VHH binders against Uncharacterized protein AF_1994. Designs and how they scored, part 8

Target 1, 207 residues: Uncharacterized protein AF_1994, of Archaeoglobus fulgidus (o28285)
Amino acid sequence: SVTVGHTTVYYTNVPDAKAEVLAGYLQEEFGFTSDTDILLSMSGNEYEVRIPSSYSSPSEVEESFKVYFALLASRVSEEVFFGSPVKLVLVTHQNDELFAVKNQYSFEKAGRVFVYFKGVDREQAFNLANYLESLVGENYDWDVIFEQSEGVYHVVPFVGINDASELTPEMENSYQSMATELEDVLGGDVVVHLVNFEGYEVAAFEG

## First folded at step 21 (VHH)

Design cc2 (from bb6 with Y32W)
Fold by ESMFold2, last read:
Structure cc2 (fold): chain B 207 residues (1-207), chain A 118 residues (1-118)
Amino acid sequence: as target 1 above (207 residues)
Amino acid sequence: QVQLVESGGGLVQPGGSLRLSCAASGRQFYYWHMNWVRQPPGKGLEWVSGISSSGGSTTYADSVEGRFTIIRDNDKKMVYLQMTSLKTEDTAVYYCARTWGSKTYQYEGQGTQVTVSS
């Protein structure tokens, strides 16, 4: 096993170096202050990472945590396992499964803007990340999903409002302008979908 | 490394008010349900209040409901506890913490001391 801080990774069929990188990554990501035992294995070409928690049933896991966990799976795939398939499993202390997710996106960034992308190329994801960083500056944490579907670019920024009733005219104008400007940046039709941190769409703006 | 730092405690008279602050780092904050927990002198930790990741849902312990208000500012990564009508039994070290299980919370800061005494 390998330990970084409070994170210990027990692993099977995985190189020592990968297990050590994972231990460091999860220690920084979760900031564990209590000793935490992670199980890492590989079956076929998929890495499985089992992360213990003090939840006692699946229904107790918050929707916002599930969103976070899904994004984390894509980051772990890209940054620890070089884009290999990853399954993250939230478990009880008895190793009973509570929630599982597989990585769905590749990952690109500019400053602290993180773009999770699928169906578009990395250059476009990088252009999107740079554009968004130019709007919010280098020190703003922003998670954004970026996909293409049926010839349309879908840009999905996570925002700190719960539902449409919290939208202001200023927000509407700003995101409408973004949708329009992104057509030039991305070279095609764009829809900007605002989602809350539970993953529910709040509004959409067509470029 | 993710970090939670509490401030704003002090000495107040019964019936007084204070506002506690918690500064968070890291994007994880956006997705965490956040809480205040406190440790009275010679006692264990007790949960005080919680707020959902987007700030739309708040909960309070019976002992503080109607007197304390939890507030969250995601743009600044801040959580606040507005305390009014303070009582001597509110004397404690207050910690902010993220939810990490069934009535289980992870905190890292040193807390902030609130002392309610005449």
Scores: ipSAE 0.728, ipTM 0.870, lowest interface PAE 0.9, mean pLDDT 92
Fold by ESMFold2, fold request of step 22:
Structure cc2 (fold): chain B 207 residues (1-207), chain A 118 residues (1-118)
Amino acid sequence: as target 1 above (207 residues)
Amino acid sequence: QVQLVESGGGLVQPGGSLRLSCAASGRQFYYWHMNWVRQPPGKGLEWVSGISSSGGSTTYADSVEGRFTIIRDNDKKMVYLQMTSLKTEDTAVYYCARTWGSKTYQYEGQGTQVTVSS
């Protein structure tokens, strides 16, 4: 096993170096202040990472945590396992499965703007990240999903409003302008989907 | 590394008001349900209030319901606890904490002292 801070990774069929990187990554990500035992294994080409929690049933896991966990799976895949398939499993202290996700996206960033992308060129993901960073600055944490489907680019920024009733005219104008400008930046049709941190769409803007 | 820093505590009279602040770092904050927990003198930790990641759902311990209001500002990564009608039994160190299980919370800061006395 390998320990960084309060995070200990027990691993099988995985190189020591990758287990060490995972231990450090999860210690930084979760900030564990009590000893936490992570199980890491590989079957086929997929890494499985089992993360214990004090939840006692699947229904207790918050929707926003599930959204976060899904995004984290993509970051772990890219940053720890160099793009390899990853399954993250939230478990009880008895190792009972509560919630599991597999990485769905590749991952790129500009400053603290994180772009989780699928079906688009990595260079376009960089262009999107740089554009968004130019709007909010280098120290703003912003998670954005970026996909292409049926010839349309879908840009999905996570936003701090709960539902459509919280939208102001200035927000609507800003995101409409963003959708229009992104058509030039990305070179195609764009829809911007505002999603809250529980994963629900609150508005959409066609470019 | 994730950080939670509490502030805004102090000495107040019974019936008084006070607002606690919690400054968070890291993008993880956006997705976490956040809580205030407190430790009265010589006692263990007790849960006070919780708020969903979007701010759309709030919950309160029976002892504070109607007197305390939990608020979050995701753009500034802040959580607040607006306390009114304070009682001597509200005296405690207050901690900002994320949910990490069934009635289980992870906190990191040193907390902020609230003292309610005449």
Scores: ipSAE 0.739, ipTM 0.879, lowest interface PAE 0.9, mean pLDDT 92
Fold by ESMFold2, fold request of step 22:
Structure cc2 (fold): chain B 207 residues (1-207), chain A 118 residues (1-118)
Amino acid sequence: as target 1 above (207 residues)
Amino acid sequence: QVQLVESGGGLVQPGGSLRLSCAASGRQFYYWHMNWVRQPPGKGLEWVSGISSSGGSTTYADSVEGRFTIIRDNDKKMVYLQMTSLKTEDTAVYYCARTWGSKTYQYEGQGTQVTVSS
């Protein structure tokens, strides 16, 4: 096994160096203050990472944590395992499965703007990240999903409002302008979907 | 990367008010249900209040309901506890903590001391 801070990774069929990188990544990501034992294995070409928690049943896992966990799977795939398939599994302390997710997206960034993308190329994702960073600056943490389906670009920024009732006319104008400008940046039809951190759409704007 | 830092505690008389602040430094904050927990002198931790990641749902321990208000500001990565009508039994170290299980919370900061005394 390998330990970084409070994070210990027990592993099979994985090189020591990869397990150590994972231990450091998860220690930084979760900030564990109590000793936490992670199980890492590889089967076929997929890494499985089992992360214990004190939840007692699947129904207790918050929707916002599930959203976070899904995005984390994509970051772990890219940053720890160089794009290899990853399955993250939230478990009880008895190793019973509570929730599992596989990486869904590739990952790109500009400053603190993180773009999780599928169905578009990495250069487009990087250009989107740069555009968004130019709007919010270098120190704003912003998670954005970016994908294309049926000829339409879908840009999905996570936003800090609870529901549509908190949407001001100023926000509407800003996001409508963003949707319109992104059609020029991306070269096609764009819909901007605002999603809160629990995964619910609060508004959409067509370019 | 993630850090939680509490502030705003102090000495106050019964019936007084304080606002506690919790500053977070990681994007993980956006997705966490956040809580205030406290440790009275010589006692274990007790849960005070919780707020959902979007701020749409708030909950309170019976002992503080009607007197304390939890608020979050996701753009600034802040959680606040507005305390009014303070009582001597509110004396404790207050910690900002994320939910990490069934009535289980993770905190990292040193907490902030609230002392309610004449």
Scores: ipSAE 0.745, ipTM 0.877, lowest interface PAE 0.9, mean pLDDT 92
Fold by OpenDDE, fold request of step 22:
Structure cc2 (fold): chain B 207 residues (1-207), chain A 118 residues (1-118)
Amino acid sequence: as target 1 above (207 residues)
Amino acid sequence: QVQLVESGGGLVQPGGSLRLSCAASGRQFYYWHMNWVRQPPGKGLEWVSGISSSGGSTTYADSVEGRFTIIRDNDKKMVYLQMTSLKTEDTAVYYCARTWGSKTYQYEGQGTQVTVSS
């Protein structure tokens, strides 16, 4: 086992260095303030990370946490395991599975903007991240899904809006302009999908 | 690492009001259901109030229902607790904490002291 802060990683068939990096990463990510035991294992080329919680049943796990956990899986894959497949598993204190997710996206970041991308080049993800970084306010973080389908770029920022009625005219204009400008940045058709932190789309803007 | 920093505590008379603040440092905050918990002198941790990630739902302990209001500002990564009609029994260190299971909380800051006394 290896311990960083309050995070202890118990591991089998995994290099010591990977376990140590994971321990530090999860400590930073979750900020554990009490002893927390993480289980790290490897099956084939996939790393499995089991994270304990005090949830008692899968139905108690919030949808927003599931979204978060999914994004985390992609980040852990790239930043801890250098792009290797990762399965994150939320478990009870008895090690019963509550929720599991595999990394679905590659990960690119520019400052406070994190782009989770699939079906597009890392260069495009980088361009998107840089563009969004130029727009993001101070101390504001932005998670964005970035995909391409049928020749259209889909840019999906997670936002703190739960209903379209919450959009001000100024906000609408801003996101519309974003969609238009991104067509120049990315060199193709763009649709911006505003999604709340539970993963539900609340509005869309076509370039 | 990610931080939760509480503030706004102080000394107040019974019947008075106080507003607590919690500042979060990380993007994780956006996805976390947040809570206020408190630790009265010589007692264990007690849940006070909770709010969903979107702020659309709030819950309160029976002891504070109707007197306390939990508010969330995701744009600022803030959680607030507006306390009114304070009682001596409300005296405690108050913490901002992420939901980590049923009535359990994985992340806590240093807390802020609230003292209700004549």
Scores: ipSAE 0.884, ipTM 0.942, lowest interface PAE 0.5, mean pLDDT 95
Fold by ESMFold2, last read:
Structure cc2 (fold): chain B 207 residues (1-207), chain A 118 residues (1-118)
Amino acid sequence: as target 1 above (207 residues)
Amino acid sequence: QVQLVESGGGLVQPGGSLRLSCAASGRQFYYWHMNWVRQPPGKGLEWVSGISSSGGSTTYADSVEGRFTIIRDNDKKMVYLQMTSLKTEDTAVYYCARTWGSKTYQYEGQGTQVTVSS
């Protein structure tokens, strides 16, 4: 096993170095203050990471945490396992499964703007990340999904409003301008979809 | 990575008011339900109040209902506890914590001392 801070990784069929990187990554990500035992294994080409929690049942796991956990799977895949398939499993202390996700996206960043992308190339994801960082600065945490479907670029920033009733005219103008400008940045038709931290769309703007 | 820093504690008389602050860092804050927990002198931790990641749902321990208000500001990554009608039994170290299970909370800060005495 390998320990970093309060995070101990027990692993099978995985190199020591990757287990150590995972331990450090999860210690920084979750900030565990109690000793936490992570199980890491590989079967075929997929890494499985089991993370214990004190939840008693699946219904207790908050929707916003599930969104976060899904994004984390993509970051772990890219940053720890060099893009290999990853399954994250939230478990009880008895190792019973509560919630599981597989990585769905590749991952790129500029400052603290994180772009999770699928169906577009990494250079476009990098251009999007840099554009967004130029708007919010290097110290703003921003998670954004970026994908292409039916010839349209879909840019999906997570935002701090819960539904359309919270949308101000200033926000509408800003995101409409963003959608229009992104058509030049990305070289095609763009829709910007605002989603809340539970993953539900609250507004959309066509470029 | 997430950091939680509590402040705003102090010495107040019974019936007084105080506002506690919790400054958070890291993108994880946006997705987490947040709580205040406290440790009275010589006692274990007890839960005080909770607020959903969106801020739309708040809950309170029976002992503080109607006297304390939990608030979050996601733009500033802040959680507050507005405390009024303070009683001697509210004396404790108060911690800001995220939900991490059934009645299980993870805190990282040193807490902020609230002392209610004449």
Scores: ipSAE 0.737, ipTM 0.874, lowest interface PAE 0.9, mean pLDDT 92

Design cc2 (from bb6 with Y32W)
Fold by OpenDDE, look of step 21:
Structure cc2 (fold): chain B 207 residues (1-207), chain A 118 residues (1-118)
Amino acid sequence: as target 1 above (207 residues)
Amino acid sequence: QVQLVESGGGLVQPGGSLRLSCAASGRQFYYWHMNWVRQPPGKGLEWVSGISSSGGSTTYADSVEGRFTIIRDNDKKMVYLQMTSLKTEDTAVYYCARTWGSKTYQYEGQGTQVTVSS
C-alpha cells in the first residue's frame, strides 16, 4: 500500500508509482480529511479504482455527482494512467458498488478549462480549450464536452443553469457569439449545448 | 487540495441575524451538494441545511426551518447561510460541508463560531 495524506491506496499487480500518483491525485481531488482506503486493481488493460463513500444505496447518489464522477474517470485516465482505460467505482464502506463509470473521453486542458473530447483531434480540443480559457471569468472553472457528429462540432459546457428561463439576454448573446466565433476557431459548423451539472441540456445555440 | 473556509460567525443577541459564508476551492464544488452543519457545545455534529449543486433545491432541519436560508453562488464558489431569529440553542461552531453520503458530510475548515446570548 501507499499513503498520501489521508488517502491510502491498496493495490496488487500495479506499479508502485501508479499507486502513489493515484493516491496523491485522489487526495487533491476529494480532499479527504479522514483515513480513506482506495482499492486499485487491474482487469486486463483496465485500471479499476474503488472509492469508498458514506452513501448507503445507489439511489442516494446525486445525479450531479455521477456527472462529476464520470468526468473524473476521464481525467484519471489521462493524468494518472496515461490514457489507459479506467473504471471508477463508488462503493459503500462495506465495498458494495453504488455507481461505476468508465472513462469516455480523452482529456485536454488549458488553464481552468477542461475539455473532454471524443471523435475530434486533440489539437482541436486544445484550440477549443484555449479559446474558452480566454473567455472564462476569473476564479471560474469550465468543464466542456467536445464531440463531432455528421460534420458538426458539438461544444457542451456544463453550466449552473437549470432552466432556459434563467438565461439573461446578456448570457444568450454571449453564448450565441461563442457559437459563431467557434465556427471560425474550429473551421466548421458549431452547436453550443448548455448542460447543467446534472447532465441535462437547458439550451442550444447554433453558430 | 480542495478547501472549504467558513466565516461570518460572531456574538449576537437572541432574535438577531447573522450571515455565514463558505468559500470553496476547486471545480468539484460545482457538482457537489453543499451543507451547513453545526456542533453545539458538548454535543455532536448536527445537520442544519443543504443545497443542491445548482441551488435549485434546499432543505432544512426542523429546528431552523423558516429562520435560516441557504444560498450558493457557483460563479464565486460560495455558500451562504442567512440566519434570522437566532436563538440561544443556535450557539455552535458552524461548518460548511460537502455531501459524501445521505447525511454524512466532509468538511475541511475550522468552522466559524456563532454565539447567541443576551
Scores: ipSAE 0.848, ipTM 0.937, lowest interface PAE 0.5, mean pLDDT 94
Fold by ESMFold2, fold request of step 22:
Structure cc2 (fold): chain B 207 residues (1-207), chain A 118 residues (1-118)
Amino acid sequence: as target 1 above (207 residues)
Amino acid sequence: QVQLVESGGGLVQPGGSLRLSCAASGRQFYYWHMNWVRQPPGKGLEWVSGISSSGGSTTYADSVEGRFTIIRDNDKKMVYLQMTSLKTEDTAVYYCARTWGSKTYQYEGQGTQVTVSS
């Protein structure tokens, strides 16, 4: 096993160096203040990471945490396992499964703007990340999904409002302007979809 | 590294008001349900209030309902506890914490002392 801070990774079929990177990554990500035992294994080309928690049933896991966990799977895949398939499993202290996700996106960033992308190339994802960073600055945490479907770019920033009734005219103008500008940046048709932290769309803006 | 830092405590008279602040770091804050818990002198931790990641759902312990208001500002990564009509039994160290299980909370700060006395 390998320990960084309060995070200990027990592993099979995985090189020591990767287990050590995972331990450090999860210690930084979760900020564990009590000793936490992570199980890491690989079968075929997929890594499985089992993370214990004090939830006692699947229904107790918050929707926003499930969204976070899904995004984390893509970051772990990219940053720890160089894009390899990853399954993250939230478990009880008895190792019973509560919730599991597999990485669905590749991952790119500019500053603290994180772009989770599928169906577009990495250079396009980097261009999007740089554009968004230029708007908000290098110290703004922003998670954005980016994908292409049927010739249209879909840009999906996570936002801190619950539904459309919370949209201000300033927000509407800003995101409409963004949708229009992104057509030039990305070189095609764009729709910007605002999504709350529970994963529900609250508005859309056609470029 | 995620961190939670409390502030805003102090000495107030019964019936007074006070606002506690919690500063969070990291993008993880956006997705976490947040809570205030408190430790009265010589007693264990007790849950005070909780707020969903979006801010759309708030809950309160019976002893504080109607007097305390939990608020979050995701843009600034802040959680607040607005306290009014304070009573001597509200005297405690108050901690800001994220939900990490069934009635299980993770906190990192030293807390902030609230003392209600004449």
Scores: ipSAE 0.734, ipTM 0.876, lowest interface PAE 0.8, mean pLDDT 92
Fold by OpenDDE, last read:
Formats: C-alpha cells, structure tokens, sequence
Structure cc2 (fold): chain B 207 residues (1-207), chain A 118 residues (1-118)
C-alpha cells in the first residue's frame, strides 16, 4: 500500500509509482480528511479504482455526482495512467458497488478550461480549450465536452442553470456569438449545447 | 485540495436576520450537493439545509424551514444561507459541507459562529 495524506491506495500487480500518483491525485481531488482506503487493481489494460463512500445504495447517488465521476474517470486516465483505460467504481464502506464508469473522453486542458473530447483531434480540443480560456471569467472553472457527429462540432459546456428561462439576453448573445466564432476556430459547423451539472441540456445555439 | 470557508456569522437578536457565506474552491464544487450544518452548544452536528448542484432543489430541516433559505452561486463558487426570524435555538457554529451520501457530510472549515441572544 501507499499513502498520501489521508488517502491509502491498496494495490496488486500495479507499479508502486502509479499507486502513489493515484493516491496523491485522489487526495487532491476529494480532499479526504479522514483515512480513506482506495483499491487499485488492473485487469488487462484497464485500471480499476474503487473509491469508498458513505452512500448506501445506488439510488442515493446524485446525477451530478455521476457526471462528476464520469469526467473524473477521463481525467484519471489521462493524468494518472497516461491514457490507459480506467474504471472508477464508487463503493460503499463494505465495498459494494454503487456506481461505475469508464473513461469515455480524452482530456485536454487550458488553464481553467477542461475539454473532454471524443471523435476529434487533440489539436482541435486544444484550440477549443484555448478559445474558451480567453472567455472564461476569473475564478471560474469550465468543463466542456467536445464531440463531432455528422460533420457538426458539438461543444457542450456545463453551466449552472437549469432552464432556458434563466438565460439573460446577455448570456444568450454570448453563447450565440460563441457558436459563431467557434465555427471559425474549428473550421466547421458548430452547435453549443448548454448542459447543467446534472447532465441535462437546457439550451442550444447554432453557429 | 477543495476548501470550504464559512463567514457571515455574528451576534443577532431574536427575530433578526443574518446571511452566511461559504466560499468553495475547486471545480468539484459545481457537481456537489452542498449543505449547511450546525453544531449547537453542547450538542452534536445537525443538518440544516441542502441544495442541489444546479440549485434547482433545496431542502431544509423542519426546525428552519420557512425561515432559512439556501442558495448557491456557481459562478462564484459560493453557497449562502439567508437566515430570518432567528431564534435562540439557532445559536451554533455553522459549517458548509458537501454531501457524501445519505445525509453524511464532509467539511473542512472552521465554521462561523451564530449567536442569537437578546
């Protein structure tokens, strides 16, 4: 086992260095204040990380937390395991599975903007991230999903609104402009999908 | 790592109002249900209020419902607790805490003291 802060990673058939990096990463990510035991294993090319929680049943896990976990899986894959497949498993204190997710996206970041992308080049993801970084407000972090389908780029920023009625005219104009500008940045048709932190789309803007 | 810093506490008379603030760090905040909990003198920690990640849903303890309002500002990574019609029994150290399952909470801050007294 290896311990960083309050995070202890128990592992088998995994290099010590990987376990240590994971321990530090999760300590930073979750900020555990009490001893927390993480189980790290490897099956084939996939790393499985079991993270204990105080949830008692799957139904208790909030949708926003699931979204968070999914994004985390992608980040862990890229930043801890250098792109290797990762399965994050949220478990009870008795190691019963509550929620599991595999890394779905590649991950690129520019400052406070994190782009989770699939089906697009890393270079484009990087360009998107940089563009968004130039727009993001101070002290604001931005998670964005970036995909392409049928020749259309889908840019999906997570936003803190639940309904389109919450959009101010200024916000609407800003996101519309974003969609238009991104067409130039990405060299194709763009749709910006505003999604709340629970994963529900609240608005869309076509370039 | 993620930090939560409470402020806004103070001394207030019964029937008065007070607004607590919680400043959060880290993007994780956006996805976490947040809560206010409090520890009255000589008592254990008790849940006060909760708010969903997007702020679309709020919950309150029976003892504070109708008097307290929890809100969050994800743009600023802030959680607030507007307290009205304060009672002496509301006296406590108030903490901002993230949900960690079935009304279990994690918090790191020092809390903010609220004292309701004539």
Amino acid sequence: as target 1 above (207 residues)
Amino acid sequence: QVQLVESGGGLVQPGGSLRLSCAASGRQFYYWHMNWVRQPPGKGLEWVSGISSSGGSTTYADSVEGRFTIIRDNDKKMVYLQMTSLKTEDTAVYYCARTWGSKTYQYEGQGTQVTVSS
Scores: ipSAE 0.878, ipTM 0.941, lowest interface PAE 0.5, mean pLDDT 95
Fold by OpenDDE, last read:
Structure cc2 (fold): chain B 207 residues (1-207), chain A 118 residues (1-118)
Amino acid sequence: as target 1 above (207 residues)
Amino acid sequence: QVQLVESGGGLVQPGGSLRLSCAASGRQFYYWHMNWVRQPPGKGLEWVSGISSSGGSTTYADSVEGRFTIIRDNDKKMVYLQMTSLKTEDTAVYYCARTWGSKTYQYEGQGTQVTVSS
């Protein structure tokens, strides 16, 4: 086992160095304040990371946490395991599965903007990230899903609103402009989908 | 690592008001349900209020319902607790804490002292 802060990683058939990096990564990510035991193993070419919690049943896990956990899986894959497949498993203290997710996206970041992309080139993801970084406010972090379907680029920033009625005219204009500008950046049709942190679409803007 | 820093506590008379603040670091904040918990003198930790990730839902302990209001500002990564009609029994160290299942809370900050006294 290896320990960083309050995070202890118990691992089998994984190099010590990777376990140590994971321990540090999770300690920083979650900020555990009590001793937490992480289980790291491999199944084929996939790393499985079991993270304990105090949830009693799967239905108690918040939708926003599931979204977060899914994004984290992609980040862990890229930043800890060099792009290898990863399965994150949220478990009870008795090691019963509550929620599991695999890395779905490749991960690219520019400053405070994190782009989770699938079906597009990393170069395009990089261009998107850089564009968004130029727009993002100070001290604001931005998670964005980036996909392409039937020739259309779908840019999906997570936002802190729950209903379209919460959008001000200024916000609407800004996101509409974003959609239009991104068509030039990406060289194709663009739709910007505003999604809240629970994963529900609030509004969409076509370029 | 991710940090939570509380502030805004102080000494107030019964019936007074205070506004507590919690500053959070990291993008994790956006996805976490946040809570205020408190530890009265000589007592254990008790839950005070909770708010969903987007702020769409709030919950309160019976003891503070109607007097306290929890608010979050995701743009600033802040959580607030507006306290009104304060009572002596509200005296405690208040902590900002993230949900970690089944009303279990994790907090990192040193807390902020609230003292209600005549």
Scores: ipSAE 0.863, ipTM 0.941, lowest interface PAE 0.5, mean pLDDT 95
Fold by OpenDDE, fold request of step 22:
Structure cc2 (fold): chain B 207 residues (1-207), chain A 118 residues (1-118)
Amino acid sequence: as target 1 above (207 residues)
Amino acid sequence: QVQLVESGGGLVQPGGSLRLSCAASGRQFYYWHMNWVRQPPGKGLEWVSGISSSGGSTTYADSVEGRFTIIRDNDKKMVYLQMTSLKTEDTAVYYCARTWGSKTYQYEGQGTQVTVSS
């Protein structure tokens, strides 16, 4: 085992260095203040990371946490395991599975903007991230899903609104402009989908 | 690492008002259901209020319902607790806490002292 802060990673058939990096990463990510035991193992070429919680049933896990956990899986894959497949498993204190998710996206970072991308090349993701970094608020950390389907780029920023009625005219204009400008940045048709932190689409803007 | 820092506590008379603030340091905040909990003198932790990630859902303990309002500002990574009609029994150290189970809350800060006294 290896311990960083309050995070202890128990591992088998995994390099020591990976366990050490994971321990530090999760301590930073969750900020555990009490001893927390993480289980790290390999299943084929996939790293499995079991994270304990005080949830008692799957139905108690909030949708927003599931979204967070899914994004975290992609970040852990890239930043801890250098792109290797990762399965994050939220478990009870008895090690019963509550929620599991695999990394679905590659991950690219530009300052405060994190782009989770699939079906597009890393260069495009990087370009998107850099563009968005120029627009993001000074104290705002932006998570964005970036995909392409049927020749259309789908840019999905997570936003802190639950309903389209919460959009101000200024916000609408900004996101409409974003969709238009991104068509030049990415060199194709773009749709911007505003999604709340629970994963539900609130509004969409076509370039 | 991710941090939660409380502020805004103080001494007030019964019937008074006070606004607490909680500052979060990381993007994790956006996705976390946030709570206020308090620890009265000589007692254990008590849940006070909760708010969903997007702020669309709020809940309150019966003891504070109608008097306290929980608010979050995701743009600033802040959670607030507006307290009105304060009572002596509201005296406690207040903590900002993330949900980590249906009835489990984790906090990292030192809390902020609220004292209601004549």
Scores: ipSAE 0.885, ipTM 0.942, lowest interface PAE 0.5, mean pLDDT 95

